# Designs tried in a protein design chat: miniprotein binders against p81326. Part 37

Target 1, 226 residues: p81326
Amino acid sequence: MLHFGGFIMEINHISKILEKEREEYIRNKVEEYLKQGFSKDDAVNKANQSWRTYIGHRIQDVIYNLLKKFLKDSGLKVTTDKALNNRNLPEELDKVKRLIAINYGEYLFLPDADVIVYKVENNDIKIIAIISVKNSFRERRFETTYWKLKLKESPVTSHIKVFLATPDKDNEISYKCPNGKPKKMRIILEYELDGIYFLKEDFEETEKAKHFGKIVEDIIEISKKL

## First folded at step 21 (miniprotein)

Design G121
Fold by OpenDDE base, last read:
Structure G121 (fold): chain B 226 residues (1-226), chain A 83 residues (1-83)
Amino acid sequence: as target 1 above (226 residues)
Amino acid sequence: SEEDKKIDELLEKADELLMEAQELAKKGDYEEAIKELEEAVKLLEEALKIAKELGNEDLIKLVEWMLKLLKFMIEEIKKKLEE
């Protein structure tokens, strides 16, 4: 039985849980970089950069594992771009890789796809959704929207839903018009993407901006229409 | 497999306990909430053991995260209890 329960809803704590690891992580990385001959300032900066990458991967892994588990009973499968970045892929994953590729004339390139949800029916693979996971929006703010637009240009990929999942710790996109000022990034992301899912409680909910707890149900419903 | 089924049952029960604990905490029944979460932790520890025996890395990671979450929640509720 599909269980949409407490573990999905309580993902709100992810930022606080991971933040507890930060101090030790930074300390260890600073020490490592100092041993490599970097200055103290450089070591601290590098450690902070490393931390941003690290927590991004951790959040992605959590989301991947949750989706994989909670979508399994519906017959849906989950993979990642990392899993597709191999020379020797199983036939199924090789097909998945090809079905998300974007045409640039002489070349095919893959979109950023942190999590890929697909189904297998009668040996045919259908890509259902791509979930981009972002902890912060300091860099590449509209990269996800770019990929959505590119996927929409081909009849092969136009049906693929593109979602953003984020804790939005810095409240960059949690509200559309805080203090009467429009947040450009929230408005554009919500307009261009198929949905935004927040790993937090304090956000402006809309038809397309929802709590992460809704993502499983939404994906299942989308899958039924494909 | 039978092991997979057992893990699923354990995870489901743990999830139910988590939801119940949240409702208890909302009502201010922090002690009972902690008890429910501690029981959920025990279930997840059993699930983790089975997952490790199966060598299912994704499941191991999932259960480890769930354990981390429950332990965090227990600590947060304990803080409220002490206030």
Scores: ipSAE 0.808, ipTM 0.925, lowest interface PAE 0.6, mean pLDDT 93
Fold by ESMFold2, last read:
Structure G121 (fold): chain B 226 residues (1-226), chain A 83 residues (1-83)
Amino acid sequence: as target 1 above (226 residues)
Amino acid sequence: SEEDKKIDELLEKADELLMEAQELAKKGDYEEAIKELEEAVKLLEEALKIAKELGNEDLIKLVEWMLKLLKFMIEEIKKKLEE
């Protein structure tokens, strides 16, 4: 019965809220890099690179903490690929890691996932979904699709839903046919993934492309069928 | 725990106030909407204090985000009043 409906729906403001931090963040980072002996031009370039990493982590943290809190009453647990990469891993998370890892011959790798949702029933772990959080699509545009295809290759992982969550403030995937022409990135992502969840209001809604506010009920419904 | 239960009650009440403020703002009742949001901020500040006493880092981050969101919304509605 516990819900954060208003707070989840107002996530639409996340890009504007975080952008207000940019000027001070960059000023502080430039000062830090200048004290390390970098030139002004190098310090500015490094500060801008640092900002891109920072804002991506901030969005991921917001999503992780919202999902962790909101899914708890439904018996669902949430972890991250960062937590699974720890050397000293609790037994429960070690099982999660083994259930999601992909075999590449002599090598075993975790898919690149930001948030992982799972449940525990009678000491049995079932992975429900992974959520990839992307602020922009300038690099690694189809990374999430690659991992979905790899997860489909094994009976152990083929049930795992793969979602993309994004503010998409530059409208890179918000519409299927902007200007009357198919947008390849949106079309392929929607076709291959199990869902795209937008952290904004202005996007083309479809059966798979929804507002982020619907992700909790979708995950709960999927978990009931597993 | 009693502390966890109290935080959940504070968060739920703050969410109700947020939703009421959204309806007020849609009707143009900006001063009333700000009042509801300011009350929600007070509830979240109380929740944040309890979360810090518990040392729950994830909950602290969640409540800090919620506070930042409410304060942003208050400033946006205040701008509409000054227009």
Scores: ipSAE 0.777, ipTM 0.908, lowest interface PAE 0.8, mean pLDDT 89
Fold by OpenDDE base, last read:
Structure G121 (fold): chain B 226 residues (1-226), chain A 83 residues (1-83)
Amino acid sequence: as target 1 above (226 residues)
Amino acid sequence: SEEDKKIDELLEKADELLMEAQELAKKGDYEEAIKELEEAVKLLEEALKIAKELGNEDLIKLVEWMLKLLKFMIEEIKKKLEE
């Protein structure tokens, strides 16, 4: 199977496709919250908040499923932090969980890892990449950067690539210096992360800032070096 | 499994049709592009059926997304034809 075919390239439409669902979603949620006794204004606000969470999960799910499918033929596996959030894990996932854990002295904690790509060779697990999926940068703007830096501090995790995938619908990081003014967030994220992948066409492309269509190839290439 | 292989084949063919349709659309051959996308939709519908029979939730979600995408693209191309 082509690892970066039409379905990967056409991910640009994801924001528009999902936005079509917004009206119905909001209407239904407003009705739900009204039934719970909230005022109309509160219901609308809550519905909008719910939508933001919902749309983020939907985008993450799409990316997860695409990567899982398109990386499969290369012998690469995909999981999520949610899948790792269990007390009883299969041996393979337990190993994955341990291999992405960050040491805080007495405690180990997992980074935010929306998508985790790894390979299994001769019963050895190698973590290849973590992909953070962000629909908006209103909250926790540099959280992904924090995790990258923390992963870099340990020889166990320093090799793990950390990527950001985003449609960046609000153009918060699409360009470095729009109107001659540097966008700090774009510059910092691009500098600190191993790559930014856009689920859109309108962005400033660089060596590290690419279209999402390149992510499969990039991951495969990285995997060959491990 | 045989079913998994069939799904993969269907998805690959659908992807090929999508890429061809994109090229056709770029050339202004919108009607032919739509036909190819509609064929791809049929392939995905078959894949979805098999995925549901297998109970593979990840594949179901994937194929459902792909279907949404193709349908969206068809609609967008149709709008261009009407302009």
Scores: ipSAE 0.808, ipTM 0.925, lowest interface PAE 0.6, mean pLDDT 93
Fold by OpenDDE base, fold request of step 22:
Formats: C-alpha cells, structure tokens, sequence
Structure G121 (fold): chain B 226 residues (1-226), chain A 83 residues (1-83)
C-alpha cells in the first residue's frame, strides 16, 4: 500500500499554496469582468466571489485525487457528484448515483457529495463514504449535517459515512471551546457527522476530529465492515 | 501496468524524500532538506511524464499538485536560509 505519509501530512500547506495564486487570479478575473462591461467595483467584487468558488474546487480536486490514488490498492473507487451529473452514465456510476439518492416523495435528489467512495463486490456496489469539502464556513454551515441526517433516514443510505474535510483557515471549527466559549458549529458538526478531517495541524483532536491523514485508514476500516 | 508500477515507485520514493526533508528541516539542516526535495521533484517530473504518456488525467493532476507542494516547500525553506 502506497504510504504517502509525507504528502498527506503536508496537505497543511494547501491554503498557503493556493493563496499565492490569488493575486494573479483576481487580476485576471477583474480584467475579464471589465471587458464584460462591469464597473471596477463590481468587477472586483465578482472576482473575489469567483475566487472563493475556485479555491473550493481546487481543494476538492486535491482531496479527490489523493483519495483516488490512496484507495486504489485497497480496491476502493472514488467519484464525485459532478461526475454523476450526466444523462448517460456508465452502469457502475448510474448505480452509484441511485445508491446515494435521497427521496423527497415525487423526486430524488443527490446530497452534496464532493467525493464518493464505493466498492464493487460480486457485481454489487456498496457506498462507503461521502466526503464534503469546505474551505470556509461563512455560508451554508450546516449543509453537510443536513445531508447526513437525510441519508440516515433511509435504510438504503443509512450506512453511508459522511465526513467533512476542511483546512478551516479561519479557525471556525478547529476548537470546541476556545477561551471557554463553545463553538456551536464545531460541536454540532462533530456530533452529527461521522468525522471531521482537518487539512491543518492546529486543531483540537477528538475521536471524530482528526487530521486528514487518518481518512484513508478510516475509510478502509469502514469498507471491511460493509 | 508496468508504467503504473513505475509511477507508484516514483511517488513512494518522493514521499520518503519529503518525509526525510521535513525531519532535516526541523533539525535546521535546510540545505540538505532542499536537496532532498529537489530530488523528489525530479522523481515527480518523471512520474508526470509517464502519466501524460498514459493520458491519465487524474494522475496528472495529482502529480502536478505534488510538484506544486514540493516547490512551495523548497521556496519556504530557501526563505529561511536567507533569513
């Protein structure tokens, strides 16, 4: 099994690495929006919003690629909700899509599933885990929790582990009670989710709150019980 | 495939060098740490070449990220040497 201990641990630098790209990205986007006829102020605001989305996708891509590589030797597969957003899917992915769908009566909707881990055994697909990737918790703070609770309501999806992966750059959920004040977001997320994995070193470690480096081992262990 | 195995070997070696480099850096041996990271970069560049030849986009992206990380680390250590 490829032990990428170094690369997994050094993921802690992801926020700093991506921040170096920000200035150039913003400059380019501002120019683009100016060409589209936006005012300077509007262009800057839009560029900043675009950056937030962009950096989120970049972090997600890194996590996806790491997990895909690390889990491959264990026979586990990974995909994304984005990959499932096609009308014509291969049979395997179509099955994956159906196995993570949430029932809303007349409609089925997919949870936010940045990374989906599954295995194929005896031509049957078993969903193991969903990993949501969040760069910041400024908006939609409990969205991942909502999906976990919804998945738990069905015997089809109740076994699926839901994890949150985050660099938590602003220390919104890194500690439970900093300065004696409870961090509501950390407490609720840790309680409701199956685990929180930090892409950083400076956080309060618990049974459910771990460094991202532990996620591969945890997923493999879960997969053996399914 | 044989190429996949080669890539895996290269990535593993690069990871080992990265870990060693981190230990060296913690001890203040920044020059040696940089040398090991630069060697790791070479290994990853070879892996990237093979990945591109295979047309494996996910692997390409992975190795590109790893390269970016190593280059960042080298730069950060170099700054410490100048300090």
Amino acid sequence: as target 1 above (226 residues)
Amino acid sequence: SEEDKKIDELLEKADELLMEAQELAKKGDYEEAIKELEEAVKLLEEALKIAKELGNEDLIKLVEWMLKLLKFMIEEIKKKLEE
Scores: ipSAE 0.806, ipTM 0.924, lowest interface PAE 0.6, mean pLDDT 93
Fold by OpenDDE base, fold request of step 22:
Structure G121 (fold): chain B 226 residues (1-226), chain A 83 residues (1-83)
Amino acid sequence: as target 1 above (226 residues)
Amino acid sequence: SEEDKKIDELLEKADELLMEAQELAKKGDYEEAIKELEEAVKLLEEALKIAKELGNEDLIKLVEWMLKLLKFMIEEIKKKLEE
């Protein structure tokens, strides 16, 4: 098994590395929006919003690629909800899509699943885990917990582990009770989810809150029990 | 494939060098740490070349990220040397 101990640990720099791109990105986007006829203030606001989306995708991509590589030797596969949003899916991915679907009566919908980990055994697909990647918690703070709870409601999906991966750059969930004050979001997320994995060093470690470097081993262990 | 094995070997060696560099940097041996990281960069550049030849987009992206990381670390250590 390929061990990327150094690269896994140094993922902590992801926020700083990507932040170096921000100034140029914002400048270019502002210029673009100005050319589209927006005011300076509107252009800046739109550029900042665009950056938030962009950086979120970049972090997700890094995590996806790391997991894909690290899990490959274990025979585990990864995909994304985006990859599943196609009309013409290979049989394998079509099965994956069906196995993570949530029933709303007349409708089936997919949970937010930035990364989906699964295995194929004897042409049978087993979903192992869903990883939600969050750069910030400004909006949709408990969306991941919602999906976890929904997945628990069905025997088809109840076994699926749901993890959160985050750099938590704003220290929103890094500690449970900083300065003696409980952080509601940390407490609830840790309680409801199967694990939180931090892309940073400065956080309160618990049984369920770990450094991102532990996620590969944890997923492999879970996969052996399925 | 042979190419995949070669890439894996290169990535493993790069990771080892990174870990060594981290230890060196912790000890204050910044110059040697930079040297190790620069060697790791060379290995990753070779891996990237092979990945591009294979057309493996995910692997390309991975190696590109790793390169960015190493270059960032080199820059950070260089700043410490200047202090």
Scores: ipSAE 0.806, ipTM 0.924, lowest interface PAE 0.6, mean pLDDT 93
Fold by ESMFold2, last read:
Structure G121 (fold): chain B 226 residues (1-226), chain A 83 residues (1-83)
Amino acid sequence: as target 1 above (226 residues)
Amino acid sequence: SEEDKKIDELLEKADELLMEAQELAKKGDYEEAIKELEEAVKLLEEALKIAKELGNEDLIKLVEWMLKLLKFMIEEIKKKLEE
């Protein structure tokens, strides 16, 4: 069985690794938008927005593939909200989808759960955790908190742990009181969520705020209680 | 499968080498750290070949990330060595 690996602990480099791709990506996207007829200013703005979406998905992919591999030997399975929105769902994933869906009267919606961890025991599916992956907090700052609160409203979903994983390269939530000033975002996220996992070393560690290298052990321990 | 076992063996050994290299770099033993990381790269290149033969897209992406990480670390340590 694979141990908590050096590859998980060295995820600290993810922001620098991805940043090396930025200049070429932006240049190519600006050219693409200019050919579509956008002004120079609009093309640059669209390219920068495209980049932010791209790196978010890249970080999400890295986290998904690491968790899928390192949780497999513990009998834990991993999927994504993208996979659950697929047109042709296998029975197992259809059950996972139904177990996390939130009722809004005549409508059912999935929470924005980038990565979902579950287990299967005797054809029973138990959702263990969802992990929201955020590269930055410029948009939808408290979306993850909203979904945690919604999941707590039903006894069917109230056990589901909600985690946030982030490199937080701009230090928006790394410390509770940087320079003596309370950071509302860090304080609220830590209070409401079950955990924050940083993809870097420089942050204020607490019982709920940890390095990403601890997430595999934490998920396994939680799964044993369920 | 036998291929899955081979990939797991390669990944586990590469991870061991990475951890050894990290400890060597902390001590300032940069040349030895680079050698360990270069061996880990070779193991991951073998793992990538097998993952591609299996057509396992998730494993391919995982190993490609691991390779990017190791190559980045080698570059950073080489910069320290030239200082």
Scores: ipSAE 0.793, ipTM 0.914, lowest interface PAE 0.8, mean pLDDT 89

Design G122
Fold by ESMFold2, fold request of step 22:
Structure G122 (fold): chain B 226 residues (1-226), chain A 83 residues (1-83)
Amino acid sequence: as target 1 above (226 residues)
Amino acid sequence: SEEDKKIDELLEKADELLMEAQELAKKGDYEEAIKELEEAVKLLEEALKIAKELGNEDLIKLVEWMLRLLKYMIEEIKKKLEE
């Protein structure tokens, strides 16, 4: 089995590496929005919103590609909610989609599960985990916990582990009680989710809050119990 | 496949060099750390060539990320040397 301890551990640099792209990205996006007729203030605000979406997708891509490669030898497969929303799905991915979907009576929705890990065993598909990737917690800070709670409501999905992966560059959830005061977001996210995986070194480690470098072995261990 | 095995060997060797370079940098052996990282870059450039020949887009993206990471680390260690 391949081991990439160095490359996995050095993911700590992801925010700094990607931040080098921000200035040019923002400049180009402001130009695009100005050409669309937005005011300077609106163009800047929209460019910053666009950057947050872009950087989230970039981090998700890195995580997806790392997990796909490193879990391969353990017989685990990886896909994304973007791939599951494609119009024409292979049979295997169509089954993955059905096994993660949540029923709201007349409507069926996928949880916001950026990366999905599954296995094929006995001609059947077992969803192991979903990983929500968040660069920041400005909006929808507890959406991942909502999806965990919904997945717990059905025996079909209650086994699915829900993880959060984040660089948390602004230290919004890095510590439980910074300055002696409980941080509500960290406390609730850690309580409700199955794990938080930090793409940096400086955070308060617990049984559920760990460095991203632990995620591969954690997923493999979970898969053996399912 | 043989190509997949070759890529895996290149990635494994690059990871070993990365870990050795980290240890050298901790000791203050910056020039040797950079040399090992540059060798790892060479291995990943070969892996990238093979991944492109295979048309494996996910593997291409992974190796490109690894290259960006190594180049970032070389840049940071060079800053320490200049100080």
Scores: ipSAE 0.768, ipTM 0.902, lowest interface PAE 0.8, mean pLDDT 89
Fold by OpenDDE base, fold request of step 22:
Structure G122 (fold): chain B 226 residues (1-226), chain A 83 residues (1-83)
Amino acid sequence: as target 1 above (226 residues)
Amino acid sequence: SEEDKKIDELLEKADELLMEAQELAKKGDYEEAIKELEEAVKLLEEALKIAKELGNEDLIKLVEWMLRLLKYMIEEIKKKLEE
């Protein structure tokens, strides 16, 4: 089994590594938007927004690729919500899609699922975990919690673990009560979710809040109980 | 496949070198740490080549990330040497 202990631990540098690209990225995007006829201020704002989206996807991709590699030897498979959005899905992925769907009466919708971990046994698919990747918590602070709660409402999906992975660059949820003041978001997320995994070293570790390096082992353990 | 096994071997060796380099760097042996990391880069470059030959996009992306990480670490250690 590939352990990649060094690479897993050094994921802590992901934010710094990607941030090195920011200046050039912003410059290029600003130029692009100016050419499209936007004002300088609008161009800068749009570029910054684009960067946020871009960096989020990059982090997600890294996590996806790591999990895919590390879980493979355990017979576990990974996919993404993006992959499930295709009209023509292989049978396996179509089943995965159906098994994570949330019922809203007349409609079925998928939860936000940056990474989906599942196993195939005797042609049956079992969903193990959903990992939400958040670079920052500026806009949708409790979105992952919402999906966790919704998944709990159905016996079909209630067993699915929901994890949050984040570098938490701005230290929004790294500590529960820094300077004696409770961080509401950390407390709620930790309470409602099955785990929080940090892509950094400087955080308050608990039973549910761990370094990202622990996620593979945790997922494998969960998979054995299903 | 044989190629997959080779890639795994290369990645494992690179990981070992990375861990060794980390220990060396903690001890202040920056030059040796850089040497170990550079060796790890070579291993990953070989892995990348094989991954490209296989057309495994996810693996390519993984190895590219690892390479980027190692190069970053090398540069950071070099900065410490200059101080």
Scores: ipSAE 0.804, ipTM 0.924, lowest interface PAE 0.6, mean pLDDT 93
Fold by ESMFold2, look of step 21:
Structure G122 (fold): chain B 226 residues (1-226), chain A 83 residues (1-83)
Amino acid sequence: as target 1 above (226 residues)
Amino acid sequence: SEEDKKIDELLEKADELLMEAQELAKKGDYEEAIKELEEAVKLLEEALKIAKELGNEDLIKLVEWMLRLLKYMIEEIKKKLEE
């Protein structure tokens, strides 16, 4: 069977590797905003915000491509919420979309899931897990837990595992009690989610909070029980 | 396809070299680790060429990431040699 364990275990370097792109990216964006008439201070602020969005998408793309390739030999397929928001969906992806959609009365919405893992058996689709990819924790810090709670409300979606994947560069959730004080965000996320997977080595490991290199084994094990 | 099988073989060999290089680096065998990583880079460059011929954008992005990872690791190990 195809084995990519080394590459997935070394994802710890992702923040440092992508950071090398930052200076050129910021310089180009500042020039762009200055040409639009923004002050230097405004252009810098806008460029930094643009960088945060860009790096988040880059991390998601790496995770998606690794999981897509690495899970294929186990009969598992991977897609993204971006792909599911396409108007002209193939039948298979349209079924995936319908299987994760949440009912709000007369309205139907997708959870904010970055990466979706599913399998196909006898032309039937089973959703295994969704993975939320967060580079940092801004005002929507508990969005992932909200979607987990909504998925639990229906027997059709209650089996779906909800994971968080993060480099957590700024140590916002890496430890439960830094400086002797409980970190509310880490404790609540770990309690509510099915797992937190860190794209770095320096974090407090627990049964639910582990290195990203464990995610493939966990997903395969879960898929065998469904 | 035959091209897909060739890419998978190249990626698998590169992954084995990466794992061996990491163990060598833990032992302090930095020059040997670099040589294995450089071999892995060559395998991935071949895989990238085939992925581009197939027009497989997801596979191209995957291999490009793997190449960036290996080159970063080579740079970091070279720094340790100079210490």
Scores: ipSAE 0.759, ipTM 0.902, lowest interface PAE 0.8, mean pLDDT 89
Fold by OpenDDE base, fold request of step 22:
Structure G122 (fold): chain B 226 residues (1-226), chain A 83 residues (1-83)
Amino acid sequence: as target 1 above (226 residues)
Amino acid sequence: SEEDKKIDELLEKADELLMEAQELAKKGDYEEAIKELEEAVKLLEEALKIAKELGNEDLIKLVEWMLRLLKYMIEEIKKKLEE
């Protein structure tokens, strides 16, 4: 098993690393939007919105690639909801897609699943965990919780662990009761989810709130029980 | 494959160097820390080359991230030396 203790721990720098790219990214996007005929103010606003989306995807990609690599030796596989958004899926991915689908009567929908961890044993696929990656909690604060609750409602999906991974740059959920005031979002997310993994050092550690470095071993342990 | 094993070895060695460099930096031995990180960068560059030859896009992205991280860390330590 590849031990990447250094790289796992230093993921804490991800927010700072990506922030260095922001100025150039914004400049380029502003220029692009100006060329499209937007006003300066609109171009700046759109560029900032684009940056938020961009940085979120970058963090997700890093996490995906790390997990894919670290879990490989354990025989575990990793995919994404984006990879499942295809009409012509390989049999394996088609099975994965079906095994994470949520029933809404006439319709089946997929949960937001930035990273999906599964194993193949005896030609059967078992979904182990879904990892939601969030950079900030300004919008859609309880979306991951919603999906966890929906997955829990079906015996087909109830075993799937749902984790949140975040750098929590603004310390929105890093502590439960900073200054004696309860952080509603932290408390609810920790209660409803199977775990929160921080891409930072400065947070309140609990049984469910851990450093991202623990996610690999936790997933492997879960996989052994399935 | 043999190439995959080689990449794994390179990544593991780079990780070890990273950990050592962090310990050195904590002790204030910034110059030696930078040297170790630079060596780790070389290992990752070799890994990247192999990954590109294999056409493994996910591995390429992983190694590129690791390289970016190491370069960032080197830069941060250099700033401390200038202080």
Scores: ipSAE 0.804, ipTM 0.924, lowest interface PAE 0.6, mean pLDDT 93
Fold by OpenDDE base, fold request of step 22:
Structure G122 (fold): chain B 226 residues (1-226), chain A 83 residues (1-83)
Amino acid sequence: as target 1 above (226 residues)
Amino acid sequence: SEEDKKIDELLEKADELLMEAQELAKKGDYEEAIKELEEAVKLLEEALKIAKELGNEDLIKLVEWMLRLLKYMIEEIKKKLEE
């Protein structure tokens, strides 16, 4: 088993590392939007929104690449919703796509699935877990919970574990009851999801709330039970 | 493949050096920690080269992230040496 204990643990620096790029990124984007004819205020707002999207994708990519590497030796495979958003899918990915689809009567829709972990056994695909990556909880705070609940409604998808991975830079869900006040978002997310994995050290650890370094082992364990 | 094995070996060694460097830094041996991290960077650079030769984009991105992380850590430790 490839042990990358150092690199896994040091993922805690991801927010700081990416933040170093923010000033230059914002400056460049503001300039770009100004050239497009936006006002200064609009340009700044758009640049900030662009940055949020950018860093979200970067964190997702890091997590994806780490999981892909660390799960490979266990025979587990990793893909993304982006990879599934293709008209011409290999048979394997087409099956993966179908196995995570949610039924809305006449229509099938995919849940938000930043990272999808699956295994292939005897030419059958089993979906193990979906990992949602969130940098901040400013928008769509319970979207991951919605998808988890929807997946539970079908015997086809009810077994799929849904995890949240986050650096939680603003400490929105790091603690359940800081200063004696319950954090609704933390409590609900932890209750409804199968796990929350933090890309940081300063958080309240529970059975479901763990450091990101535990996610590989947890996924492997789940895979053995399927 | 043989190349994949080599990359894995390089990454494992880099990880070991990273862990050692962390322990050294905790003890205040910052100069030695930096040396270990710099060696890890060299290993990752070699891994990156091989990954590029293989055309494995995901692995390239992984190693690039690891390199960025190590460089960040080196910079942070250097700041501590200057204090």
Scores: ipSAE 0.805, ipTM 0.924, lowest interface PAE 0.6, mean pLDDT 93
Fold by ESMFold2, fold request of step 22:
Structure G122 (fold): chain B 226 residues (1-226), chain A 83 residues (1-83)
Amino acid sequence: as target 1 above (226 residues)
Amino acid sequence: SEEDKKIDELLEKADELLMEAQELAKKGDYEEAIKELEEAVKLLEEALKIAKELGNEDLIKLVEWMLRLLKYMIEEIKKKLEE
C-alpha cells in the first residue's frame, strides 16, 4: 500500500532544496582541486562542473530511495543499472540483469536506466519499468527514447515501461507548444515514452506528462496487469 | 524486524504531520503548521538514529532527504509568517 504520500508529493522542491547546499559544496570542491595542483580559475570551473554531476546523482538517489520504500509493501523491488554492473551479483539480481540486457552480437549491454522496478512471482522475475532521471537535455537528448525502442524489439523486454523523471529546470520539455511553436523534444519524448514525470510544479500536464507524485500509483497499476 | 517496524511508524506519523501542516498553512495558520512540522522533524531524527544503528545506508539517505524537505518547508512558512 502507498505510504508517505505527503513526502512524495513534495519532491517538486528537490532542486531548490539541493541548491541550498551549492555554496558549501563549491567551496569544498575548489579546495580539493587546489590541493591537486589546479589553478584557482581551473578549480572553480571544475567545481561548477562537479556540482552539476553531483546534483544529478543526488536527485537520482532521492528517487531511488523513495521508490524503494514506497513500493516495498506492494511486493515490488527496485534496483539500479549501477548495481547490476557489479561482477558479484546475488542470483536474483543476476536474473534481472539477464532479462533486461540487450544483445549486440558478441556483446551484451544494459540499457541506460537509472532505476529499475521489478517483481518476483513463483521464482520468475518480471521487470515492470525503468526510470531515466535527467536533470537537463544538453547532451544525449533522445537517449531514453533509443532505449525504449530497443526494448520494444525483443519479446522478453517489450512489456517494460520506460519513464523519464526530470525537474526540467530550464523548461526544455515542460510545454508541448510554448508560444505556439511545437517543442520537438517534448513532442517526441511524450510520443515514444510511457510517461514523463516532472519534479516541479510548472509544466503542461497530459495523460503521459504528470507530477512525479503519480508515479507510484502508475507503477502499481501496471504491475497488476503483468 | 522490530526496528524496521518502529522506523515505519515514525515515518508514517511524520507524513501525517506534514499533510496536516500543509492544510494549516493553506488556512493561514502558520504558527501551528510550523509546530507540527517541528514535531515531524523530531520523529524523523529518531528514525535516523535507528536507521544508523541498523547500518541501512539507503534508509539513512531517505530519512536525511525527508528531514531536509521538512526544514525547507519550515523556512518557507516562516517567510510567510513575516509578511
Scores: ipSAE 0.727, ipTM 0.889, lowest interface PAE 1.0, mean pLDDT 88

